VHH binders against Ras guanine nucleotide exchange factor efc25 (efc25). Designs and how they scored, part 7

Target 1, 234 residues: Ras guanine nucleotide exchange factor efc25 (efc25), of Schizosaccharomyces pombe (q9usu1r752to985)
Amino acid sequence: TPEEFASQMTLLEFDYLKQIPSREWIFRSWVSRDSRSAVRNYINFSNCFTYWIINCILEKKNTKARTAVISFFIQTAYKCLSLQNFSTLMSIVSALNSAPIYRLHAAYKLVKAEDIICLSGLREIVETKKNFSTYRALLRKAELPCVPFLGVILSDLTFIDEGNPDVLDSSPHLLSFNKRHRLADVVADVCRFQSSSYEMQSNTDLQSYILHRCRFVNQDLSYLFDKSLSLEPR

## First folded at step 1 (VHH)

Design P07 (framework vhh_8pnl_2)
Fold by ESMFold2-Fast, scan of step 1:
Structure P07 (fold): chain B 234 residues (1-234), chain A 121 residues (1-121)
Amino acid sequence: as target 1 above (234 residues)
Amino acid sequence: QGQLVESGGGLVQPGGSLRLSCADAGSTFSIYDMAWYRQAPGKERELVARITSGGSTNYADFVKGRFTISRDNAKSTLYLQMNSLKPEDTAMYYCAAWESDYGLTYSPDYWGQGTRVTVSA
């Protein structure tokens, strides 16, 4: 069910989040794509999961079956919002917004109006406008437990390191202090999220299934787009 | 590869219009999510407009109703039509594309070199 799937994804995402040691934020160990870091493991899982959704939808040759999968993930994303699991929410909306999936007009025509309205609201939450302002507002209001979207955290850390390369006021001391203070704030927020826990029952079989399926997913977006065209030609 | 090359910047008076173009030399343009960012002197780089590979668009509040983002997949080109330009729009404008590490919502994977827009009398 969407509820059970959302719960198990929340537990998986939270486990990835908890594995990230503070030293990775400080030393930016994830910057190399070949890095064996907890951050890279989490990014890899999120990407695999996003592409797994795309593959699940495109594996369905029948339009009604594609609609059922799309509806399932919309409902799952909405349940993730209720669980304050913004990471899975971002992954699902990213998959549904991807070129291979967004174009599936025939499948979307069969989606219930209530689910279309729901998806529109979820898309608003994940919009990048004003540096993710809608998402950031929701995150600030969120009570623990919560799974934040790691991508925004990584973006903020990268911006702190690279966004202010200039000495703006001929005061290197002030710029160094400001940079360290901003870094400490981000790290403190992450540690706060890591200190909580979700009290849901673990479904080890479902979790293992998700992890196994992600391992074998096709991440070739060009191939997936061509497959989309074969299922619903322009 | 996916080299992004911007053009169309220049000097224009307040209330004027400019059309920016971003050409992708790569063969994967049609599957990229793309965006226009800008960076004014002494300011941080900010998102102006985004267009998904499927054609869905999002705009920063400060350009809504004045700017229009569009794409031509056959020409592998991204556009930004800028109308009713204000002095505050003066900035370097950058084209960006996502094959992001993170489900299309992390920082862009590819950046152009930028094209300068100056709005002054």
Scores: ipSAE 0.013, ipTM 0.239, lowest interface PAE 7.8, mean pLDDT 80

Design P08 (framework vhh_8pnl_2)
Fold by ESMFold2-Fast, scan of step 1:
Structure P08 (fold): chain B 234 residues (1-234), chain A 122 residues (1-122)
Amino acid sequence: as target 1 above (234 residues)
Amino acid sequence: QGQLVESGGGLVQPGGSLRLSCADAGFTFSDYYMAWYRQAPGKERELVARIYSGGSTNYADFVKGRFTISRDNAKSTLYLQMNSLKPEDTAMYYCATGEYSSSWYDLEFDYWGQGTRVTVSA
């Protein structure tokens, strides 16, 4: 079910989050593709999960069956929002917004009106406009336990280290102070999220199924887009 | 390799201008953010400018006031307007994207162009 699937994804995502030591944020160990870092493991899982959703939808040769899978993931994303699992929510909406899936108008036409309205609301939450302002506002209001979206954390860390914000002065001393303060704030936020726990029953069979399927998923976006065109031309 | 195609590079005198373009080969252009990177001979790749889907921009300190990043979503094209070019700007310029359908988390993006060469010399 959507509710059970959302609960088990929340436990899996939270386990990945809790495994990340503070040193990885400081030394950016995840930047290397060859890294065996906890952050890189979480990134790999998130990517595999996103592509697994895309493959699940495109695997269905019947339009009605594709609609059922799309509806299932919309409902799962909504349940993730209720659990304050923003990571799984982002992955699901990312998959549904991907070029191979977004274009499936015939399949979407069969989705219930309630689910379409739900998806529209979820898309607003994940909007990138004003640097994820809607998501950031929700995250600030969220009570523990919560699974934040790792992508925003990683983006903020990269911006602090590599980018030069439009509003930052050119003074080297002021820049050093601001960089240290902003880095400390990000690390403190992550530690806060890691300090809590979800009190839900584990379904080890479902968790194992998800991890196994993720391992062997096709991540060739060009291939998946061509497959989408074959299922719904134009 | 990637779906992005850069163009607009060339040889210019110091103080000259160039406009670089990056075209998306038909996938979703507006997903996450678009960026220009450069790599000078014998140096590491470095971020030049970034533009988010909502239009917000960030610039490397060494190009502020001289370069302008912009996007045309209708044409699926990213631009970098380079003014007051200096010999230090000589590099291969690459565009990159973090799409919804690709790795949100990977700061080395899934979709890179082949690059376009900019040479600033007398």
Scores: ipSAE 0.007, ipTM 0.219, lowest interface PAE 8.9, mean pLDDT 78

Design P09 (framework vhh_8pnl_2)
Fold by ESMFold2-Fast, scan of step 1:
Structure P09 (fold): chain B 234 residues (1-234), chain A 121 residues (1-121)
Amino acid sequence: as target 1 above (234 residues)
Amino acid sequence: QGQLVESGGGLVQPGGSLRLSCADAGSIFSTYAMAWYRQAPGKERELVARISYGGSTNYADFVKGRFTISRDNAKSTLYLQMNSLKPEDTAMYYCAKLPDYEYSSWGQDYWGQGTRVTVSA
């Protein structure tokens, strides 16, 4: 079901989040291509899961079957919102907004009106407009437990580290202080999210299924787009 | 909407030039690698050029020396300068946002709508 799937994804995502030591934020361990880090493992899982959704939809040769899978993930994303699992919500909406899936007009035409309305609302939450302002507002209001979107955290840390100083407008000491202050705020937020727990029953069979399927997913977006065109030519 | 918007396509004679633009309306553009892809009628979509946030570039062999990819992070805009155009360059050209860390973050759309380039005499 959507509820069960959302619950198990929440437990998986939260487990990845809890495994990240604060040291990785400070030393940016995920930036090294050859390093093994908890952040890198979480990135890999997030990517695999997003592409798995795309592959699940595109493997259905029948339009009604594709619609059923799309509807399932819309409902799952809505349940993730209720659980304050913004990570899985972001992955699902990202998959549905991907070029191979977004273009499937025939499949979307068969989706129930209530699910289309729901998807529109979810799309507004994940919109990148004004640097994810809608998502950031929801995250600020979220009670513990919740699973924040890793991508925004990584982007914020990259901006902090790689921002070019304006040598004419402020002293180097002020810029260093502001950068360290912003870094500390991000790290403190992550530590706060890690300090809580979800009280839900684990379904190890479903969790193992998800992890196993992600290992064999095709992540070639060009290939997937061409496959989309073969299913619904335009 | 936070979609990528391509422009600059058109009809041009062989040997001509075009400059494509891709605008990202104030999202986290500057933290992503960006790319241009193309798809000719009846053919698979293929990578044309890629540029990292820091400006490192990678080109497909068939456009090296003719095309130049660049970005203006302050304007959240990606460019593709196309010189010495050939009939084989005829395609729909797409802008894509690529995660440097390979995390899922498509926002509204991973791809833009595309802009058509036709090279014909």
Scores: ipSAE 0.006, ipTM 0.264, lowest interface PAE 9.6, mean pLDDT 78

Design P10 (framework vhh_8pnl_2)
Fold by ESMFold2-Fast, scan of step 1:
Structure P10 (fold): chain B 234 residues (1-234), chain A 122 residues (1-122)
Amino acid sequence: as target 1 above (234 residues)
Amino acid sequence: QGQLVESGGGLVQPGGSLRLSCADAGITFSSYDMAWYRQAPGKERELVARITSSGSTNYADFVKGRFTISRDNAKSTLYLQMNSLKPEDTAMYYCAADSFWEGYTEPSYDYWGQGTRVTVSA
């Protein structure tokens, strides 16, 4: 079910988050694509999961089956929002916004109106406009536990390193500090998120299934786009 | 495999201007967040500017007010207008596309170009 899947994804994402030691933020251990850091493992998992969603939709030979998978992930993303799991939410919406999936108009026509309205709202939440202002506002109001979106954290660290304070100007607590203070603030936020836990029952079978499927996913976006065209030639 | 092709680099004197272009060859351009990176000899690659699929822009401090990133989805082309060029801007400039989300840096980008060389020298 969407709810169970959202719960198990939340536990998986939170486990990845908890494994990241503070030293990785300081030494930027993930910068190399060949890095085997905890941040790199989490990035790899998130990318694999996003591509797995794309593959799941495109594996379905008929339009009604593709609609069912799309609807499932919309509902899962909404449950993730309720759990304050912004990471899985970002991954799902990113997959649905990807070129191979976004273009599937025939499949989307069969999606229930309530799910389309839901997806539109989720798209607004994850919108990158104004430096993720909607997402950042929700994260500020969120009580622990929550799973923040790693991409925004990595973006903030990159702009701190490269001297762009505009990335951080959406924060209501911005102070005129040097790079070390900005880095310390990001590290402190991550440690705060890591200090809590979700009180949910683990489904190890489902978690193992997700991890196993991600290992064998096709990440060739050009191939997936061509496959999309073969299913709905437009 | 999709490929991005950069052009517009060259030799220019300090204070000059260049317009870099990045043409999409085989990807669906309008769905991607796009970025310009640069790498000077002996240095690591650094982010210059980003533009989301929705048109939101972010700039590194060292180019703020001098460079402008823009996109033309109808032409599947990304641009970087570089004004008031300095010797410190000398680098290979790379176009990058990320289909999944803004915020993940260089290692997470789906597609990279081969680069275009910019030399700012008297």
Scores: ipSAE 0.005, ipTM 0.229, lowest interface PAE 10.5, mean pLDDT 78

Design V01 (framework vhh_vobarilizumab_d1)
Fold by ESMFold2-Fast, scan of step 1:
Structure V01 (fold): chain B 234 residues (1-234), chain A 122 residues (1-122)
Amino acid sequence: as target 1 above (234 residues)
Amino acid sequence: EVQLVESGGGLVQPGGSLRLSCAASGSIFSINAMAWYRQAPGKGRELVAGITSGGSTSYADSVKGRFTISRDNAKNTLYLQMNSLRPEDTAVYYCAADYSPWGEYLDEFDYWGQGTLVTVSS
């Protein structure tokens, strides 16, 4: 079900989040493609999950079956919102907004009105304009436990690096106080999110299934777009 | 079909300037990280400049201070302003985009243009 799937995704995402040590934020251990960092593992999982959703929808030969999968993920994303799992929410909406999926108008035409309204609201939450203002407002109101979208954290770290020098001209042996302080604030926020827990029961079989499927998903977007065209020609 | 189309390449004298443009089609532009890559004859492809969906930029050490990446989300267009061009900047320049909220933090892109040739010589 959407509820069970959302619960298990929340536990998986939260486990990835908990594994990130503070040193990775300082040393930016994820910047290498071959990095074995916890951040890189989490990003790789998130990408695989996003492509898995795309593949799940496109593997269905029948329009009604594609509609059912789309509806399932809309409902799952909504349950993730209620669990304050913004990471899975971001991945699902990203998949549904992908070119191969977004263009499936015949499939979307069969989606229930309440699910379409729900999706429109979810799209607004994940919108990047005004520096993710809607998402940031929700995150500020969120009580623990919560799974934040890591991409916004990485964006904030990039802003800190670009806006602040490592060493002040007046103090060449010290890191900029502003850069150090801003980095510490971001690290503290992540540690705060990591300190809580979700009390949901773990379904290890479903979690293993998700991890296995993500490991073998097709990430060739041009192939997936061509497949989309074969299912719903222009 | 999602497409990236580069333009603005050509022959230019050392010290000259060129502005490259990349026109993106479809609903990918405003939510995607974008980048410029280049490949010199007989060499591998290298990242030149990257820009996030929010406008944060990064540059290769070889082009810092000379090149500026920018985007116009309303026009679905990515730009690379190249100043003080050098013979070693001679390469085919590629526009790249990633479908992924993570693409703006990783050197991995799924959409690529066909490339535009930039030759810096007398």
Scores: ipSAE 0.000, ipTM 0.221, lowest interface PAE 11.9, mean pLDDT 78

Design V02 (framework vhh_vobarilizumab_d1)
Fold by ESMFold2-Fast, scan of step 1:
Structure V02 (fold): chain B 234 residues (1-234), chain A 120 residues (1-120)
Amino acid sequence: as target 1 above (234 residues)
Amino acid sequence: EVQLVESGGGLVQPGGSLRLSCAASGFTFSSYAMAWYRQAPGKGRELVAGIYSGGSTSYADSVKGRFTISRDNAKNTLYLQMNSLRPEDTAVYYCARVEYDSWGYSTDYWGQGTLVTVSS
């Protein structure tokens, strides 16, 4: 079910988050390709999961079956919001917003109006406008336990690095005149999120299934877009 | 396959304007930061302007107040509006995708470039 899948994704994401030692945030250990970085493992999992969703939708040959998978992930994303799992929420909405999936008008036409309204609200929450302002506001108000979106954390840490001449982003966290203070604030926030736990029952069979399916997912967007066109021509 | 295709370059008089476009395909455009770089004859590539996936922007000091970077996520297109052009703006302009999450900050895909010539 959407509830069970959301619960198990929350436990998986939270486990990845808890494995990250503070030194990785401070010393940016994931930048080294030779390092067995916990951040690197989490990034890889998130990317694989996003592409697995895209592949799940596109593997369905009939329109009704594609609609059912899309609806399942919309409902899963909504349950993730209820669990304050912003990481899985971001991954699901990113997959649904991908070019191969976003264009499936026939499949979306069959989605219930209530789910379309739900998806529109979820898109607003995770929108990138004003440096993720809507997401940042929700995160500030969130009580523990919570799974924050790793991408925003990594972007903030990258921008704090004063040695980088190609910095692109102006985050609210970077308005201080003290780099060490900004770094300490980000690390403290991550430690706060790691300090509690979700008390849900673990389903190791479902967790194992998700991890196994991600290992062999096709991440070729051009191929996936062509497959989308074959399922629903322009 | 990720592709970035620039257009809009050309010859313009000092004080003139040009708008560059970059058509992106093969990835979820809205999820990535994007940038414009330029390379003048005999010089290295330099960052001109960048835009984060959230819409925040940054500019090289030499172009602040004259250039505006923007994006249209519905059209998978990146823009650079160039006003009050100067001879020193003469360069090949490159569209680039920025990858934050895997490598810190890195530019992983580049377009072929579009030539902008500002005659004296």
Scores: ipSAE 0.000, ipTM 0.117, lowest interface PAE 16.7, mean pLDDT 78

Design V03 (framework vhh_vobarilizumab_d1)
Fold by ESMFold2-Fast, scan of step 1:
Structure V03 (fold): chain B 234 residues (1-234), chain A 121 residues (1-121)
Amino acid sequence: as target 1 above (234 residues)
Amino acid sequence: EVQLVESGGGLVQPGGSLRLSCAASGSIFSSYAMAWYRQAPGKGRELVAGISSGGSTSYADSVKGRFTISRDNAKNTLYLQMNSLRPEDTAVYYCATGLYEDWSGYYPDYWGQGTLVTVSS
């Protein structure tokens, strides 16, 4: 069910989050794609999961079956919102907003009005305009436990590393201090999220299934777009 | 080890055009999704346009119809053609790799240094 799937994704994502040691934020251990860091493992899982959703939808040859899968993930994303699992929410909406899936108008016409309204609200939450302002406001109000979206954390660290060009004329000592202070704030936030836990029963069979399927997913977006065109021309 | 170098920024009047370029390391370019981000003074970075390794493109609503992203894999170069520029387009523009086409799901692996675009008025 969407509820059970959302619960197990929340436990799985939270496990990835908890495995990240603070030193990785300091040393940027994920910067190489070949890195074996906990952050890189989490990025890889998130990417695989997003592409797995795209593949699941496009594997269905008939329109009604594609609609059922789309509806399932919309409902799952909404349950993730209720669990304050913003990471899985971002991945699902990202998949549904991808070019191969967004264009499937015939499948979307069969989606229930309630689910379409739900998806519109979820899209607003994940909107990137004004630097993810809607998401950031929601995360700020969220109480533990929650799973933040890793992408925004990584983006913030990049902003800290590159600094504000207007501040480059400050003494190197003051600039270094300011950057370390801001890095400390990010690390403290992550540690805060890691300090709690979800009190849900683990379904190890479902978690293992998800992890196994994600390891073998096609991530060629051009291939997936062509497949989308073959299922719904134009 | 990977470097992205942006160029083509400058001062332009409202309604004008600019073409940004991003030169990338040869070994990675053709295999990676590429994107343009921008950051206005006092604001965070936002995704402007993305292009997959296969050439599929996506755009932020604010630039759709005005900006065109393209790539030349033989030259390891990413482009952003910016038309009908508006004062709100004033920002430092960054080239990046490793992004999803639909903006939300992935953090870039590599960033350029940025190139300043100023639209007067």
Scores: ipSAE 0.000, ipTM 0.191, lowest interface PAE 13.5, mean pLDDT 79

Design V04 (framework vhh_vobarilizumab_d1)
Fold by ESMFold2-Fast, scan of step 1:
Structure V04 (fold): chain B 234 residues (1-234), chain A 122 residues (1-122)
Amino acid sequence: as target 1 above (234 residues)
Amino acid sequence: EVQLVESGGGLVQPGGSLRLSCAASGFTVSSNYMAWYRQAPGKGRELVAGITSGGSTSYADSVKGRFTISRDNAKNTLYLQMNSLRPEDTAVYYCAAELYGSDYWAPEYDYWGQGTLVTVSS
């Protein structure tokens, strides 16, 4: 069901989050694609999961079957919002907004009006405009437990390193202090999220199924886009 | 900083030609899937043409044979050559790049230009 799937995704995402040691943020162990860090493992899982959604939708040759899969993921994303699992929410909406899926107008015409309205609201939450302002406002109001979107955390860390403060005189100590202080704030927020827990029953069979399916997903967007065109030429 | 800046739009008579340009900065055009989309008055945004990192091209049926998508790797620029223009081609044209693809840590998976208006006068 969407509820059970959302619950198990929340437990999986939270497990990935909890495995990240603070030192990875400091040493930026995730920057290399060849890195075998906890952050890189989480990034790889999120990428695979997003592409798995795209593949699931495009595997359905029948329009009604594609609609059913789209509706399932819309409902799952909404349930993730209720669980304050912003990570899975971001992945699902990103998949639905991808070029191969966004264009499937025939499949979307069969989606219930309630689900379309729901999707529109979810899209507003994940909007990148004004540096994810809508998402950041929701995260600020969120009570523990919650799963934050890793992408925004990584973006903030990159911005901290690449920022150029306007200073009258060059003050390396002040610039270094400001960057360290901002890094410490991000790390403290992550540690706060990691300190909580979700009190939900684990379904190890479903979790294993998700992890195994993600390992072998096609991530060739050009191929997936061509497949989308073959299913709905316009 | 990733930017896509379109140019080349304007007023043209039916049967005329226009070449749209999309100047990219902050990434490499030849390494990514790039596309042209358009949004006509009163309609949704639709894909017009696409080019893969490997150079394979695809076109909407309505423009096939009339439009050509290409790129200049040295100038890091994407082009759309539009021939035999029709009033129905009137739209705001957008350049799009799928840069970070599935990379979860990227703040945006797809980047769009500001758009350039193409008006085919009747």
Scores: ipSAE 0.000, ipTM 0.149, lowest interface PAE 12.4, mean pLDDT 78

Design V05 (framework vhh_vobarilizumab_d1)
Fold by ESMFold2-Fast, scan of step 1:
Structure V05 (fold): chain B 234 residues (1-234), chain A 121 residues (1-121)
Amino acid sequence: as target 1 above (234 residues)
Amino acid sequence: EVQLVESGGGLVQPGGSLRLSCAASGSIFSIYDMAWYRQAPGKGRELVAGITSGGSTSYADSVKGRFTISRDNAKNTLYLQMNSLRPEDTAVYYCARDLTPYYEWSGFDYWGQGTLVTVSS
């Protein structure tokens, strides 16, 4: 079900989050694509999961079957929002917004109005306008437990590291202090999220299934777009 | 909600310049790493230039020093400034975005039919 799938994804995502040591944030060990860091492992899982959703939708030759899979993931994303699992939410919306999937007008026409309204709301939450203002507001109000979206954390760390500071801090001494202070704030927030847990029953069979399927997913976006065209020509 | 539409191609003489634009609809542009790909007649698609959501840029060796990729997140637009154009730059140019909003290269999608750039006298 959407509920069960959302619960198990939340446990998997939270496990990846808990494995990230604070030193990785400080030293940015994940920046090298060849790194074996916990952050890189989490990014790789997130990417595989996003592509797996795309593959699941595109493997359905029948329009109604594609609609059912799309509806399933919309409902799963909504349940993730209820669980304050913003990471899985971002992955699902990213997959549904991908070129191979976004263009499937015939499948989307069969999606019930309730789910279309839901998807529109979810898209607003993940919207980048005003530096992810809607997402950041929800995250600030979120009570533990919560799975934050790693991409915003990585973006903030990149901004700090690349020396694009607030122009008000145009003193070398103050710039060094402010960068260190901002880094400490990001690390503290992550540690706060890692300090609690979701108390849901683990379904190891479903978790193993998800991890196994992600390992075999096609990540050739050009291939997937061509497959999309073959299913629903322009 | 999201579409990528390329424009700015045309016919130019060797040594000339062109500026390509990619307009994205919707409000998810600034999340994504963006790239320009090209496909010359009878050849496969190749990555030309990339820019991360954080603004870091990368270039294929064949265009390094001649092309500049940039983005305007307020206008949801990606640019490719092409200087010192050569006949071998003749190709259809495609705008692409990464599937995931992470700060890295994980794959790209494309939208529309691209924009044709022809470099010849």
Scores: ipSAE 0.013, ipTM 0.299, lowest interface PAE 7.8, mean pLDDT 78

Design V06 (framework vhh_vobarilizumab_d1)
Fold by ESMFold2-Fast, scan of step 1:
Structure V06 (fold): chain B 234 residues (1-234), chain A 122 residues (1-122)
Amino acid sequence: as target 1 above (234 residues)
Amino acid sequence: EVQLVESGGGLVQPGGSLRLSCAASGFTFSDYAMAWYRQAPGKGRELVAGIFSGGSTSYADSVKGRFTISRDNAKNTLYLQMNSLRPEDTAVYYCAKDSYWEGLYPSDFDYWGQGTLVTVSS
């Protein structure tokens, strides 16, 4: 079901999050292509999961069956929002907004009006405009437990390292202080999220299924777009 | 403020060539995958070509061998070299930015440009 799937995804995402040691935030260990960091493992899982959704939709030759899969993931994303699992929410909406899926007008025409309205609201939450302002506002109001979107954390850490808008060249120690303060704030927020837990029953069979399916998905976006065209030509 | 400004469109004869440019600002251009989409009158938007932050490229079957996507990260500019143009290439061409940083997550392209019209007619 959407509820059970959302619950198990939340447990999986949280496991990836809690495995990330603070040293990776400080030293940005994921930037190296040779790195076997926990951050890289989480990124890889998120990418695989998102492409798995795309593949699931495009594997359905029948329009009605594609609609059913799209509706399932919309409902799953909405349940993730209620669980404050923003990571899975981002992955699902990203998949539905991908070029191969976004263009499936015939399948979308069969989606119930309430699901379309739901998806529109979810799209607003994940919108990148004004540096993810809608998402950031929701995250600030969120109570624990919560799974934040890793991409925003990584972007903030990169911004801190590369750009500091309050740079004072006449006082390098002030620049160092501001940079350390901002880094400490991000690390403290992540540690806060990692300290909580979800009180849900683990379904190890479903979790194993998700992990196994995600490991073997086609991530060739060009191939997937061509497949989309073969299903709904235009 | 993210801005994508397309240019280079115009009227061209079948078999001719055009180069489209997209000037990007308001974000770290080199960190994002970029794409060209097009929309012909009365039709939906079609992905034409994509280029990832790492430099790998992808093309729609209808343009493979005729179009080349490229980027100049020093100039924050995306290009589409269009050769052997056909009447069916007539469309408004849009520059699109990936929503996610440096391939961390799957591409989700936002159309923030106004588009540039390409007309292929005799």
Scores: ipSAE 0.006, ipTM 0.206, lowest interface PAE 9.8, mean pLDDT 79

